# Designs tried in a protein design chat: VH-VL binders against q0aze0. Part 451

Target 1, 268 residues: q0aze0
Amino acid sequence: MKIILVNNRFKENTEKKAQEIAGQLSALNVEVIIDNGLDEPYAGTVDFIMVLGGDGTMLRAARRYGQRAIPVLGVNMGTVGFLSNIEINELAEYLPLILREEYSLEARMMLEVAVFQQQSLLTRVFCLNELLLRSNSPRMLSFALEISGQKLEPYRGDGLIVSTTTGSTAYSLSAGGPIADPQLDAFIVTPVASHIINKRPLVVSPEREISLHLLEEREAIIGIDGQIKMDFGAENRVLIKRAPHPLLMVNLKAKPFFTSIDRSLQRQ

## First folded at step 19 (VH-VL)

Design NN55 (framework fv_ragifilimab)
Fold by ESMFold2-Fast, scan of step 19:
Order: sequence, then C-alpha cells, then structure tokens
Structure NN55 (fold): chain C 268 residues (1-268), chain A 122 residues (1-122), chain B 113 residues (1-113)
Amino acid sequence: as target 1 above (268 residues)
Amino acid sequence: QVQLVQSGAEVKKPGASVKVSCKGSGYTFTGYWMYWVRQAPGQGLEWIGVINPDSGGTKYNQKFKDRATMTVDKSISTAYMELSRLRSDDTAVYYCARGREYETYLGYFDLWGQGTLVTVSS
Amino acid sequence: DIVMTQSPDSLAVSLGERATINCKSSQSVLYDYDNKNYLTWYQQKPGQPPKLLIYWASYRESGVPDRFSGSGSGTDFTLTISSLQAEDVAVYHCQQYYSTPYTFGQGTKLEIK
C-alpha cells in the first residue's frame, strides 16, 4: 500500500506529526509520500490519501488529488471544521480499518473552473468549495451571468459566489446563501451585496454550465476555495461546470452533518 | 537538480527583435507558471508577463503587450520571450522565473534563471 | 498599479547587528477573503538573479537562515536580519503579487560598516 500524507507546510507541529505517522506506517510496510504543499503533486499511483490538518489542508488536497478517484481521509489537528472525519488522537484506533479498506466513501462534487484571457484559455483549476467573483475597488461591478446559454439580466453589486453543496457552509453562507445537504449535487449561486432588487441565491443543476464576465471595465478578482486568487477584468471570462470526478471522502465514523452545522452556528 | 537555464547575451540595434530562451529541468515543466522580469542598469525589477506552459495562455504587463510575445515548447521544456521594436531603454538583464503556486499566476518566484543581458545600441 | 516604495535606499550595518528594511504599498495587499498578505522579499547579490527569502509577508523560504524574518500587514512591511553576517551584503527587493502588473520596490542596498 502506498499512502500520501498531506500536511500544512506552515505549521511546525503538523510537519512533526506527519513524520511520526510516516514512521508508524513504514513499520507496517506501508510506503509513505509526504506532501507538504511545496512541490508539485505526487504523480505516481497511490492507494489512499491522508490529510493531516484542518479544512484548508483538505481543500488543497482536493484540488491536488481530487480528480484521481483515490480515497481521501481528513484527520483533524486543532481547528474544528467540516471536512475532517476523525481526530488525530483517534488515528491509531482506526488505522487497522484503513489498511483493510474497511470504510465507506462519500462522493463530493467538485467545480471545474476555466479562466479565459480574451478568447484563449489561460488556466483550468478544480475546487471543492467555491469560486468567488469580487470587486477589488470601492466601485461596484456590473457583470453578466449566463446559465447553460440563458443570459440573465445584468448583475450589479460587489460580486457573486458559485458554490458546491460542500461549499454551502463556507463563504456562500457568509454572503446569505442556503445551507445545503452536502450529499446533494448542485451549484449554489449567491450574490454578494447585490444592488438589484430580488437577486436571490439560485440552486441549479450540476449539469448546468455557468459563465461570468464583466460588462464594464472594473478592478475585480476571482478567488477559489479561499486559497487561489486571480485578477478579473473585462478581457476575462470564466466558465464553471461540474468536474469529471467527485472527491471520494472516507467515512470511518458517523459525522452527523446537520447537528454539526447547528452546533457550529451556535459557537460563532 | 531543479534549475532554469537561459540563452546567452545579445547585442541588438534599435528597431530589431530579440528572443530569449529559458529551459527548465528537474521538475515538471507544465506544472508551474513561467514569468519574465527585466532589470535595467541602475533600476529595479520590472515584470513583463506570465505564461502557463500547460495551456500556452498568457497575461502581459500593458507596457509590453504590443511588443512582447511569450511562447513555450513543451517537448523541450523551454519558454521563450520575444521583444520587438527594440529601443535603447530596453537594455536590461532579462530573467525568467518559476512561480511556486501552480494553480495561479498570482504567486511568488522561487526559482530564477541566471539572466540574459540584452544591449540595444546603435 | 500598486506602487512599492522601500526605505532606506541604502544602509550600512555592523556585523552581528540588526538590519531593518521597510516596504510600503500604495494600496493594501491583504486579501480579506483568505487573510493573506501578497508580499515577498528577494535577496540579490551583484551579477546574480534575485533569490526568494520571504513569501506571504512572513513565511521563510526553505534553506533561508533563521536570522531573516518578515513582518507587517496591509500596506507596511518589514524585513529584519537579526544578526548581520558578511554573506548578507546584497540588494533586497520587496514585491507584491496581489494583482498584475506585479510591482517591485526600488531595492535597498545593504552594506557592512
């Protein structure tokens, strides 16, 4: 068995813990690749991905490896979040189940984001939570939203979020979007400070294609999963669709989504 | 060994074009953004543009957009920057640099080529 | 465009003493969505390309000695060398990568007294 351990390069305790776990797995004849985020993703075949950290580390792992149909387990180290399944102090207890492949998988839809510079593809990235379009200046944006060839009336405001259901509890929630069952596949389209009356969040089929472009030259940016940022001007267009493969998240123990989100909202 | 190796020094007359190459080795060339930066004598660093080696997509500093062309040849892990209609104030050391963040062009430069001196004089 | 201004243009520091270089941006390079400062510091020795020292304003690049540290947020940033060594003689550049075009400070030349 070959396992990738993904950790947070910026936290010394996670690096130390990753080395400790790698030693334990090696003693069990498991080959370990440590990915601390500094180098390119490991290109070889891998049986399992173990993410050591919080939700941010899981988002990074999902972008790096989510399209490869490899089981991904979130192991929490510190900050309470939504994407981890077990705590670090529980790992020893669950390790035999991992090695025997005695777990269930939950599929989580991902976004495929294609960014164009004029008419040419600039880049294509994947994400688990959301794409954010936002003004980078005091001026409001005027922008066009097109859903599967249907051109909506222009949007005017600070921006827009296109989220997965997994991302419904992230930035979309802060912007007034609905809380969605992550087992549903859907895009959630949430306006950010819209100046147009009755622009409400939309919940649309994951088979839809969503296109965004500016109608006036403004300073804007697009953000992905809160970790990737790019400029967005009138010469840019973004096309969002469902990624070819979902992230396969490992369930070793029951994690009741609705009671977890309810508890989280009480603690804010 | 992870490195960027650039072509040798060039001397050009005003109005000519220059094409600088940058060969990457020791890493997956298409996995990282490639940037071009220049440094004129006695001046600071000035960004020219960025190219995604995987897509071939480019984004230019508006100052250079009409004269600079960035391309890549994936088969030999080499990026090129051509600057046309050269002026004396284009005299500078031209650098290629690799961006650490592979998912965006808004990143920091962790690996630099050795530089190519381009002198423009009549 | 974001204008980056360094201070001082040059400074001389004795071996073993602290060196401080400042960098100011004309607008914030802190992104409120991810709470990161899109600022980096490079070291450049004569005849050589710049070398990455600090990224995300305060993270030290692998292999860079502990005496180098970055601090600051928003528009005001500082590079500190806690105990100057002979090999630290160089020009230091700050850069923002918050938006294109990427812009650099004019550079600070560090010399030994």
Scores: ipSAE 0.801, ipTM 0.886, lowest interface PAE 0.8, mean pLDDT 90

Design NN56 (framework fv_ragifilimab)
Fold by ESMFold2-Fast, scan of step 19:
Structure NN56 (fold): chain C 268 residues (1-268), chain A 122 residues (1-122), chain B 113 residues (1-113)
Amino acid sequence: as target 1 above (268 residues)
Amino acid sequence: QVQLVQSGAEVKKPGASVKVSCKGSGYTFTGYWMYWVRQAPGQGLEWIGVINPDSGGTKYNQKFKDRATMTVDKSISTAYMELSRLRSDDTAVYYCARGREYETYLGYFDLWGQGTLVTVSS
Amino acid sequence: DIVMTQSPDSLAVSLGERATINCKSSQSVLYDYDNKNYLTWYQQKPGQPPKLLIYWASYRESGVPDRFSGSGSGTDFTLTISSLQAEDVAVYHCQQYYSTPFTFGQGTKLEIK
């Protein structure tokens, strides 16, 4: 068995803890690759991915490895989150189940984001939560939204979020979007401070393609999973569709989504 | 060893074009953005543009967009930057550099080529 | 375009003493959604390409001695060398990558007194 341990070397003691866990796994005849996020993703075949950290580390792991159809386990290092399944102090208890492949998987849809410069593809990226289009100045944006070739009335405002159901509790929620069951596959399209009355969040089939472009020359930014940023100008277009593979999240213990979100909202 | 190796020094006359190469080794060439930066003698650094080796897609500094062309040949892990209509003030060391942030071109440069001196004089 | 201004243009510091180099951007390079400053510092010795020292304003590149540190946020940034060594003689450049075009400061030449 070959396992990738994903960690964040800039969190206190996470690199040391990753080395400790790697030693324990090696003693059990498991080959371990440590990925601290700074170098390129491991290119070889692996059987399992263990993410040591919070939700931010899981979002990074999902972008790096989510399209490979490999089981991914979130192991929390002290901060409560939505994407981890077990705590670090529980790992020893659950390790035998991991090694025997005795766990269930939840598929979480991801977005494929294609960014164009003029008529040419600039880049493709994948994400677990959302794409955010946002103004980079006090001036509001004027932009076009097309859903599977259907051109909507122009949007005017600070921006737009295109989210997965997993991302429904991230930026989309802050902008007034609905909380969605992560078991559902859907795009959630949430306006950011729209100046057009009656622009509502949309829940759209994951089979649809969503495109965005600016109608006026403005300074704008695309943000992905709250962790990566790109300039967006009148020469740019973005095309969003369901990614080819969902993230396969490992369930070792019951972690009901609705009770977790309910408790989180009560804490504010 | 992870490295970027550039082509050798060039001497050109005004009006000519120059094409500098940059070969990557020891890493997945298509996994990282490639940037071009120049430095005139005794001056600061100036960004020319960026290319995605995977897609071939480019973004240029507006100052260079009408004269610079960036391309890649994935089969030999090599990036190219051609600058046309050369002027004497294009005399500079030209660098290629790799961006560490592979998910975006808005990243920092963790690996640099050794530089290619281009001298433009009549 | 974002204009990057370094100060001083040159500076002489005795071995073992603290060196401080400043960098100012004409607009904020802090992105409020990820809370990161899109600012780097490079070291350049004569005849060599720049070498990455600091990224995201305060993260030290692997292999860079711990006497180097970056600080600041928004528009005002500082590179500090806590105890100058002879091999630290170089030109230091700050750079923003908040938006294209990428822009660099003019450079600060650090010399031994």
Scores: ipSAE 0.813, ipTM 0.901, lowest interface PAE 0.7, mean pLDDT 91

Design NN57 (framework fv_ragifilimab)
Fold by ESMFold2-Fast, scan of step 19:
Structure NN57 (fold): chain C 268 residues (1-268), chain A 122 residues (1-122), chain B 113 residues (1-113)
Amino acid sequence: as target 1 above (268 residues)
Amino acid sequence: QVQLVQSGAEVKKPGASVKVSCKGSGYTFTGYWMYWVRQAPGQGLEWIGVINPDSGGTKYNQKFKDRATMTVDKSISTAYMELSRLRSDDTAVYYCARGREYETYLGYFDLWGQGTLVTVSS
Amino acid sequence: DIVMTQSPDSLAVSLGERATINCKSSQSVLYDYDNKNYLTWYQQKPGQPPKLLIYWASYRESGVPDRFSGSGSGTDFTLTISSLQAEDVAVYHCQQHYSTPLTFGQGTKLEIK
């Protein structure tokens, strides 16, 4: 068995903890690859991915490895979040189940984001939560939204979010989007500070293709999962569709989504 | 081990073109963005453009877009930068550099080629 | 375009003393979505390419001595060498990667005196 340990290099003790866990797994005849986020993703075949950290570390792991159809387990290192299944102090208890492959999997849809420079593909990235289009200046954007070739009336405002159901509780929620059951597959399209009255969030089929481009030359940016930044100008176009593979999240214990989100809403 | 190796120095006349190569080794060539940067004698660094070795997609500094062409040959892990219609003020050391951030072209550079001196004089 | 300005253009510091190099951006390079400063420092010795020294404004690259540190946020950034050594003689460059075109400061030449 070969396992990737993904950790956050910027957290003080995570590197030492990752090395400690790697040693324990090696003693059980498990080959371990440590991914601290600095180097390229491991290109070889692996059987399991263990993510040590909070939701941010899981988002990075999902972008790096989520399209490989490999089980991914979130192990919380102290930050409360939605994407971890067990706590680090529970790992020893659950390790035998992991090694025997005695767990269930929950599929979480991902976005495939293709960024074009004029007519040429510049890059293709995947994400678990959302793509954000927003202004990079005090000036509002004017932009076109097309859904499966259907051209909507122009948007005017600060931007737009295209989210997965998993991302419904992230930036889309802050912008007034609906809370979605992450077991549903759908895109959630949420406007950011629209200047047009009655621009509402849209919930659309994951089979749809969503296209975005600017109608006026403005400084804009694309943000992905709160962790990636790209420029977006009049020469750019984005095409968003469902990624070929969902992220396969490991369930070792029940985690109640609805009670967690209900509690989170009370904190606001 | 992990390195970028560039082609040798070039001397060109004004109006000519130059093509600099940059061969990557010791890492997955298509996994990182490749940047081109130049440095005129005694001056600072100037960004020319960036290419995604996987897609072949490019972004250029507006200053160079009409004269610079970046390409890659994946089969030999080599990137190329061609600059046409050379002027005397194009005299500089030209560097290729690998971006640490693989998901964006808004990167910083953890690995540099040794540089290629291009001299443009009559 | 984001303009990067370094100060001073050149600096002479005695061996074992503290060296301070400043870098200013014409616009903030702090991205509020990820809370990162898109600012990097490079060290360049004569006849060599630049080498990565500090990334994301304050994180030291692996293998870089502890005497090097980066600080600042938004538009004002500082590279500090706490106790100058002979091997530190170089030109230091700051870079923003917040937006294209990617831009660099003009460089600061550090000498021993």
Scores: ipSAE 0.832, ipTM 0.906, lowest interface PAE 0.8, mean pLDDT 91

Design NN6 (framework fv_ragifilimab)
Fold by ESMFold2-Fast, scan of step 19:
Structure NN6 (fold): chain C 268 residues (1-268), chain A 122 residues (1-122), chain B 113 residues (1-113)
Amino acid sequence: as target 1 above (268 residues)
Amino acid sequence: QVQLVQSGAEVKKPGASVKVSCKGSGYTFTGYWMYWVRQAPGQGLEWIGVINPDSGGTKYNQKFKDRATMTVDKSISTAYMELSRLRSDDTAVYYCARGRTYETYLGYFDLWGQGTLVTVSS
Amino acid sequence: DIVMTQSPDSLAVSLGERATINCKSSQSVLYDYDNKNYLTWYQQKPGQPPKLLIYWASYRESGVPDRFSGSGSGTDFTLTISSLQAEDVAVYHCQQYYSTPLTFGQGTKLEIK
């Protein structure tokens, strides 16, 4: 058995705990690869991915490994987050279940984001939450949105978010998007401070292809999962579609999504 | 050993072109962005452009866009930067460098080639 | 373009003493969504390519001695060498990667007094 242990080396407790857990797993004849985010993703075959940290660390793990159809377990190192399943102090009691593969999997859709420079593919990135198109200056953007070849009336405003259902509680929520059941597959398209009166969030089939480009030269950026940044100008376009594989999240104990989000919003 | 090895020094006349190579080894060549940076004698560093070795997609500094061409040959893990219509003020050490930010070209450089001196003189 | 300005152009510091190099960007390189400063520091010795020292303004590269530290946010950044060693004689460069074109400071030459 080979396990990737994903952590953030710049969080004091997380790096120390990752080394400790790696030692424990090695003592049980489990091969451990530590991914602290600095080196390239591990290219070899692995059986399981254990993510030590908060939602940010899980988002990075999903982008690096989510397309490989490998079980991914979120282990919370703090008190805040929606993508972890167990707490670090529970790991010892659940470890036998992990090693015996006695758990269920929850599939979470991901986005495939293709960024073009002129007419050429510049890069392709996968993400779990969202792509954000945003103005990087006080000036509003003017941009075009196409959904499966259907050209919408131009958008004017600060930007747009294209989100998964998992991402519905991230930046899309802050921009006025709906809360979506993460077990549903859909794109959520949420305008950011639209100047056009009747632009509403859209819930779109995950089989659709979404494209974005600027109609005027502006200082804009695209952001992915709140962690990746790229410049976006009139010579760029982005193409968004459903990623080939969902992230396979390990479920060792029930995590009540609706009551958790309700408490978070009402602070109860 | 993880390294970038560049081609040797070049002497060119004004109006000529130069093509510098950069061979990567010890890592997955297509997994990292490749940047080109130059440094004129006694001057600071100046970014020329970046290429994604996986897609071949490029992004150039506007200053060099009409004269610089970046390419890759994935079969030999080698990147190239060609600069045309050379001027005397193109005299510089040209570096290739590997970016650590895998998912974006907005990056910093953790591995550098040894540099290639290009001298442009009449 | 984001213009990077370093100060001083050169400085001389005695062995064992603190060296401070400043870098100022013409606009903020702090990204509000990830709360990171897109700023890095390199060390360059004569005849050699630059070597990565600090990235994300304050993270020290593996293998770099702990006497090197980076600080600052937004537009004003500092590289500090707490106790200068002979091997630290070099030119130090800051770089922003907040937006293209990627830009560097003019460099600061550090010498022993």
Scores: ipSAE 0.849, ipTM 0.913, lowest interface PAE 0.6, mean pLDDT 91

Design NN7 (framework fv_ragifilimab)
Fold by ESMFold2-Fast, scan of step 19:
Structure NN7 (fold): chain C 268 residues (1-268), chain A 122 residues (1-122), chain B 113 residues (1-113)
Amino acid sequence: as target 1 above (268 residues)
Amino acid sequence: QVQLVQSGAEVKKPGASVKVSCKGSGYTFTGYWMYWVRQAPGQGLEWIGVINPDSGGTKYNQKFKDRATMTVDKSISTAYMELSRLRSDDTAVYYCARGRPYETYLGYFDLWGQGTLVTVSS
Amino acid sequence: DIVMTQSPDSLAVSLGERATINCKSSQSVLYDYDNKNYLTWYQQKPGQPPKLLIYWASYRESGVPDRFSGSGSGTDFTLTISSLQAEDVAVYHCQQYYSTPLTFGQGTKLEIK
């Protein structure tokens, strides 16, 4: 068995903990690859991915490995998040189940984001939560949104979020989007500070294609999962589709989504 | 060994073109963006452009857009930067560099080629 | 374009003493969604390409001695060498990667006093 341990080098003690876990797994005849986020993703075949950290580390793991149809387990090392399944102090208890492949999988849709420069593909990236289009200053953008070739009336405002249902509790929520059951597949399209009355969040089929481009020469930014940044100008276009494969998240213990989000919303 | 190896020094006349090569080894060539930067003698660093070796997509500094062409040959893990209509003020050391984070062209450079001196004189 | 300005242009510091190099950007290079400063520092010795020292304003590249540190946020950044060694004689460059075109400071030449 070959396992990738994904950690965040810049969080205190996570690299040391990853080395300790790698040693424990090696003693059990498991081959371990450590991914601290600095190099490109490991290119070889692996059986399992263990993510040591918070939601941010899981988002990075999903972008790097989510399209490979490999089980991914989130192991929380601090503040409880929405994407981890077990705590670090529970790992020893669950490790035998992991090694025997005795767990269930939950599929989470991902976005495929294709960015064009002029008429040519510049890059393609995947994400678990969302793509954000936003001005790089407090000034408003004017931009076009097309859904499966249907051209909507122009948008004016600070930007737009195209989110998965998993991302419904991230930036989309802050912008006024709905809370969605992560077991549903859908795009959630949420305007950011729109100056056009009645621009509401949209919930659309995951089979649709969404495209965005600027209508005026303005400088904007696209952001992916709050971690990847790219310039977005009038020469750019972005095309968003459902990614070919969902992220396969490991469930070792019940994690009640609705009670967790309810408690989170009661805190101020 | 992770490295970028560039072609040798060039001497060109004004109006000519120069093509510099940059061969990557020891890493997944298509996994990182490739940047081109130059440095005139005694001057600071100046960004020319960036190419995605996987897609071939490019972004150029507007100062160079009409004269610079970046390409890649994935089969030999080699990037190229051609600069046309050379002027004497194009005399500089030209560097290729690998960027991080690997997912975007808005990056910093963790690996540099050794540099290629291009001299433009009459 | 984001203009990067370093100060001083040149600096002479005695062995074992602290060296401080400043870099100012014409606009903020702090991105609010990831809370990162898109700023990096390079060391360049004569006849060599630049070498990465610091990225994300304060993160030290692997293999770089811990006497090198980066600090600052938004528009004002500092590279500090806490105890200067002879091998630290070089030109130091800051760079922003917040937006294209990617831009560099003019460089600061560090000499032994």
Scores: ipSAE 0.839, ipTM 0.909, lowest interface PAE 0.7, mean pLDDT 91

Design NN8 (framework fv_ragifilimab)
Fold by ESMFold2-Fast, scan of step 19:
Structure NN8 (fold): chain C 268 residues (1-268), chain A 122 residues (1-122), chain B 113 residues (1-113)
Amino acid sequence: as target 1 above (268 residues)
Amino acid sequence: QVQLVQSGAEVKKPGASVKVSCKGSGYTFTGYWMYWVRQAPGQGLEWIGVINPDSGGTKYNQKFKDRATMTVDKSISTAYMELSRLRSDDTAVYYCARGRGYETYLGYFDLWGQGTLVTVSS
Amino acid sequence: DIVMTQSPDSLAVSLGERATINCKSSQSVLYDYDNKNYLTWYQQKPGQPPKLLIYWASYRESGVPDRFSGSGSGTDFTLTISSLQAEDVAVYHCQQYYSTPLTFGQGTKLEIK
């Protein structure tokens, strides 16, 4: 059995804990690969991915490994979030279940984001939460949104978010988007500070293809999962569609979504 | 083990073209962005462009867009940068560099080639 | 384009003393979405390519001695060498990767006094 341990090298005590867990797994004849985010993703075959950290570390793991259809377990190392399933102090209790493959899996859709420079593919990335298009200056953007060949009226404002249902509680929520049941597969399209009053968030089929491009030269950025940044100018186009594989999240204990989000909103 | 090895020094006439190669070894070539940077004698570093070895997609500094062409040959883990219509002020050491953070071209460089001196004399 | 300006152009410091090099960007390189400063420092010795020292403004590259540290946010950044060693004689460059074109400071030459 081969397991990848994904950690955040710059989070306090995380590297020491990752080494400790790797030692425990090695003692049980499990081969361990540590991914601290500095190198490219491990290219070999693996049986399981254990993410040590908060939601940010889980988002990174999902982008690196989510398309491989391998079980991914979030183990919380500090800040409470939505993407971890167990706490670090519970790991010893659940480790026998992990090694015997006695757990259920929850599928979470992901986005495939293709960025073009003029007419040529520049890069393709995957994400679990969202793509954000936003202005990088005080000036509003003017941009075109096309959904499965349907050209909508131009958007004017600070930007747009294209989110998964998992991402509905991330930046889309802050921009006025709906809270979506993560069991649903859908794109949520949420305007950011639209200058057009009647631009509403849209909930569309995950089978649709969404494209974005600027109508005027502006300084803009695309952001992915709050972690990746790229320039976006009039020469760029982005195509967003459902990723080929969902992230397979490991469930070792019940984590009720609606109770968790309700509690989180009460803290605001 | 992980290294970038560039082709040797070139001497060119104004108006000619130069093509510099950069061979990566000890890592997955398509897993990292490849950047080209030059340094004129006694001056600072200047970015030319970046290529995604996986897609072949490129992004250029507008200053070089009309004259620079970046390509890759995945089969031999080699990147190329060709600069055409050379001027005397193109005399510089040309570096290839690997970007850390494979997910974006907005990156910093954790591995550099040894440099290729290109001299343009009239 | 984001213009990077280093100060001083040249600095002479005695062995064991602190060296401080500054870098200023013409606009902020702090991205509010991810809360990171898109700034890096390189060391370049004569006849050699630059070597990565500090990335994300304050993270030290593996293998770089603890005497090197980066600080600052937004537009103003500092590279500090707490106790200068002979092997630290080099030109130091800052770079922003907040947007293209990627840009570098002009370099600061560090010499032993």
Scores: ipSAE 0.835, ipTM 0.906, lowest interface PAE 0.7, mean pLDDT 91

Design NN9 (framework fv_ragifilimab)
Fold by ESMFold2-Fast, scan of step 19:
Structure NN9 (fold): chain C 268 residues (1-268), chain A 122 residues (1-122), chain B 113 residues (1-113)
Amino acid sequence: as target 1 above (268 residues)
Amino acid sequence: QVQLVQSGAEVKKPGASVKVSCKGSGYTFTGYWMYWVRQAPGQGLEWIGVINPDSGGTKYNQKFKDRATMTVDKSISTAYMELSRLRSDDTAVYYCARGRYYETYLGYFDLWGQGTLVTVSS
Amino acid sequence: DIVMTQSPDSLAVSLGERATINCKSSQSVLYDYDNKNYLTWYQQKPGQPPKLLIYWASYRESGVPDRFSGSGSGTDFTLTISSLQAEDVAVYHCQQYYSTPLTFGQGTKLEIK
């Protein structure tokens, strides 16, 4: 068995903890690859991915490995998150179940984002939460949204978010989008500070293709999962569709999604 | 050993073109963005452009858009930067550099080639 | 374009003393979506390519000695060498990667006093 340990290079003592866990797994005849996010993703065959950290580390792991249909387990290192399943102090208890493959998998849809520069493909990125299109200056954007060949009336405002259901509680929520059951597959399209009073969030089939481009020369950016930034100008276009594979999240312990989000909203 | 190895020094006349090569080894060549940066003698660094070796897609500094062409040959893990209609003020050391993050071209450079001196003189 | 300005252009510091180099951007390079400063520092010795020292304004690259540190946010950034060693004589460059075109400061030449 070969396991990738993904850790957060910016958290104190995470490298030491990753080495400790790798030693324990090696003693059980498990080959371990450590991924601290600085090098390219491991290209070889792997049986399981263990993510040591919070939601941000899980988002990175999903972009790196989510399309390979490999089980991914989130192990929390301190800060409670929505994408982690167990705590680090519970790992020893659950390790025998992991090695015997005695767990269930929860599929989470991902986005495939293709960015074009003057009609040529510039890059293609996968993400778990969302793509954000946003003005990078005090001036509002004027942009076109097309859904499966249907051209909507122009948008004017600060931007737009195209989210997965997993991402419904991230930036889409703060922009007025709905809370969605992450078991559902859908795109959530949420305007950011729209100048047009009747622009509403849209919930659309994950089989649709969404395209975005600017209608005026403006400084804009696209952001992905709160971790990737790219320039976006009138010469650019993005095409968003459902990624070929969902992220396969390991479930060893019951997930209290609705009670967790309810608690978060009441604390704020 | 992870490294970038560039072609040797060139001497060109004004109006000519120069093509600098940059061969990557010890890593997955198509997994990282490749940047081109130059440095005139005694001056600061100046960004020319970036190419995605996987897609072949490019972004150029507007200053160089009409004269610079970046390409990649994936079969030999080599990137090229051609600069045409050379002027005496194009005399500089030209560097290729690898970006840290594969997801974006807005990045910093964790690996540099040794540099190629291009001298443009009449 | 974001203009990067370093100060001073040259600096002489005695061995074992603190060296401080400043970098100012014409626009903020702090992005509120990810809360990161898109700013990096390189060291360049004569006849060599630049070497990465600090990224995201304050994170030290692996293998770089603890005496090097980066600080600052938004438009004003500082590279500090807490106790100058002879091998630290070099030109230091800051770079923004907040937007294209990617831009560098003019460089600061660090010399032994």
Scores: ipSAE 0.813, ipTM 0.896, lowest interface PAE 0.7, mean pLDDT 90

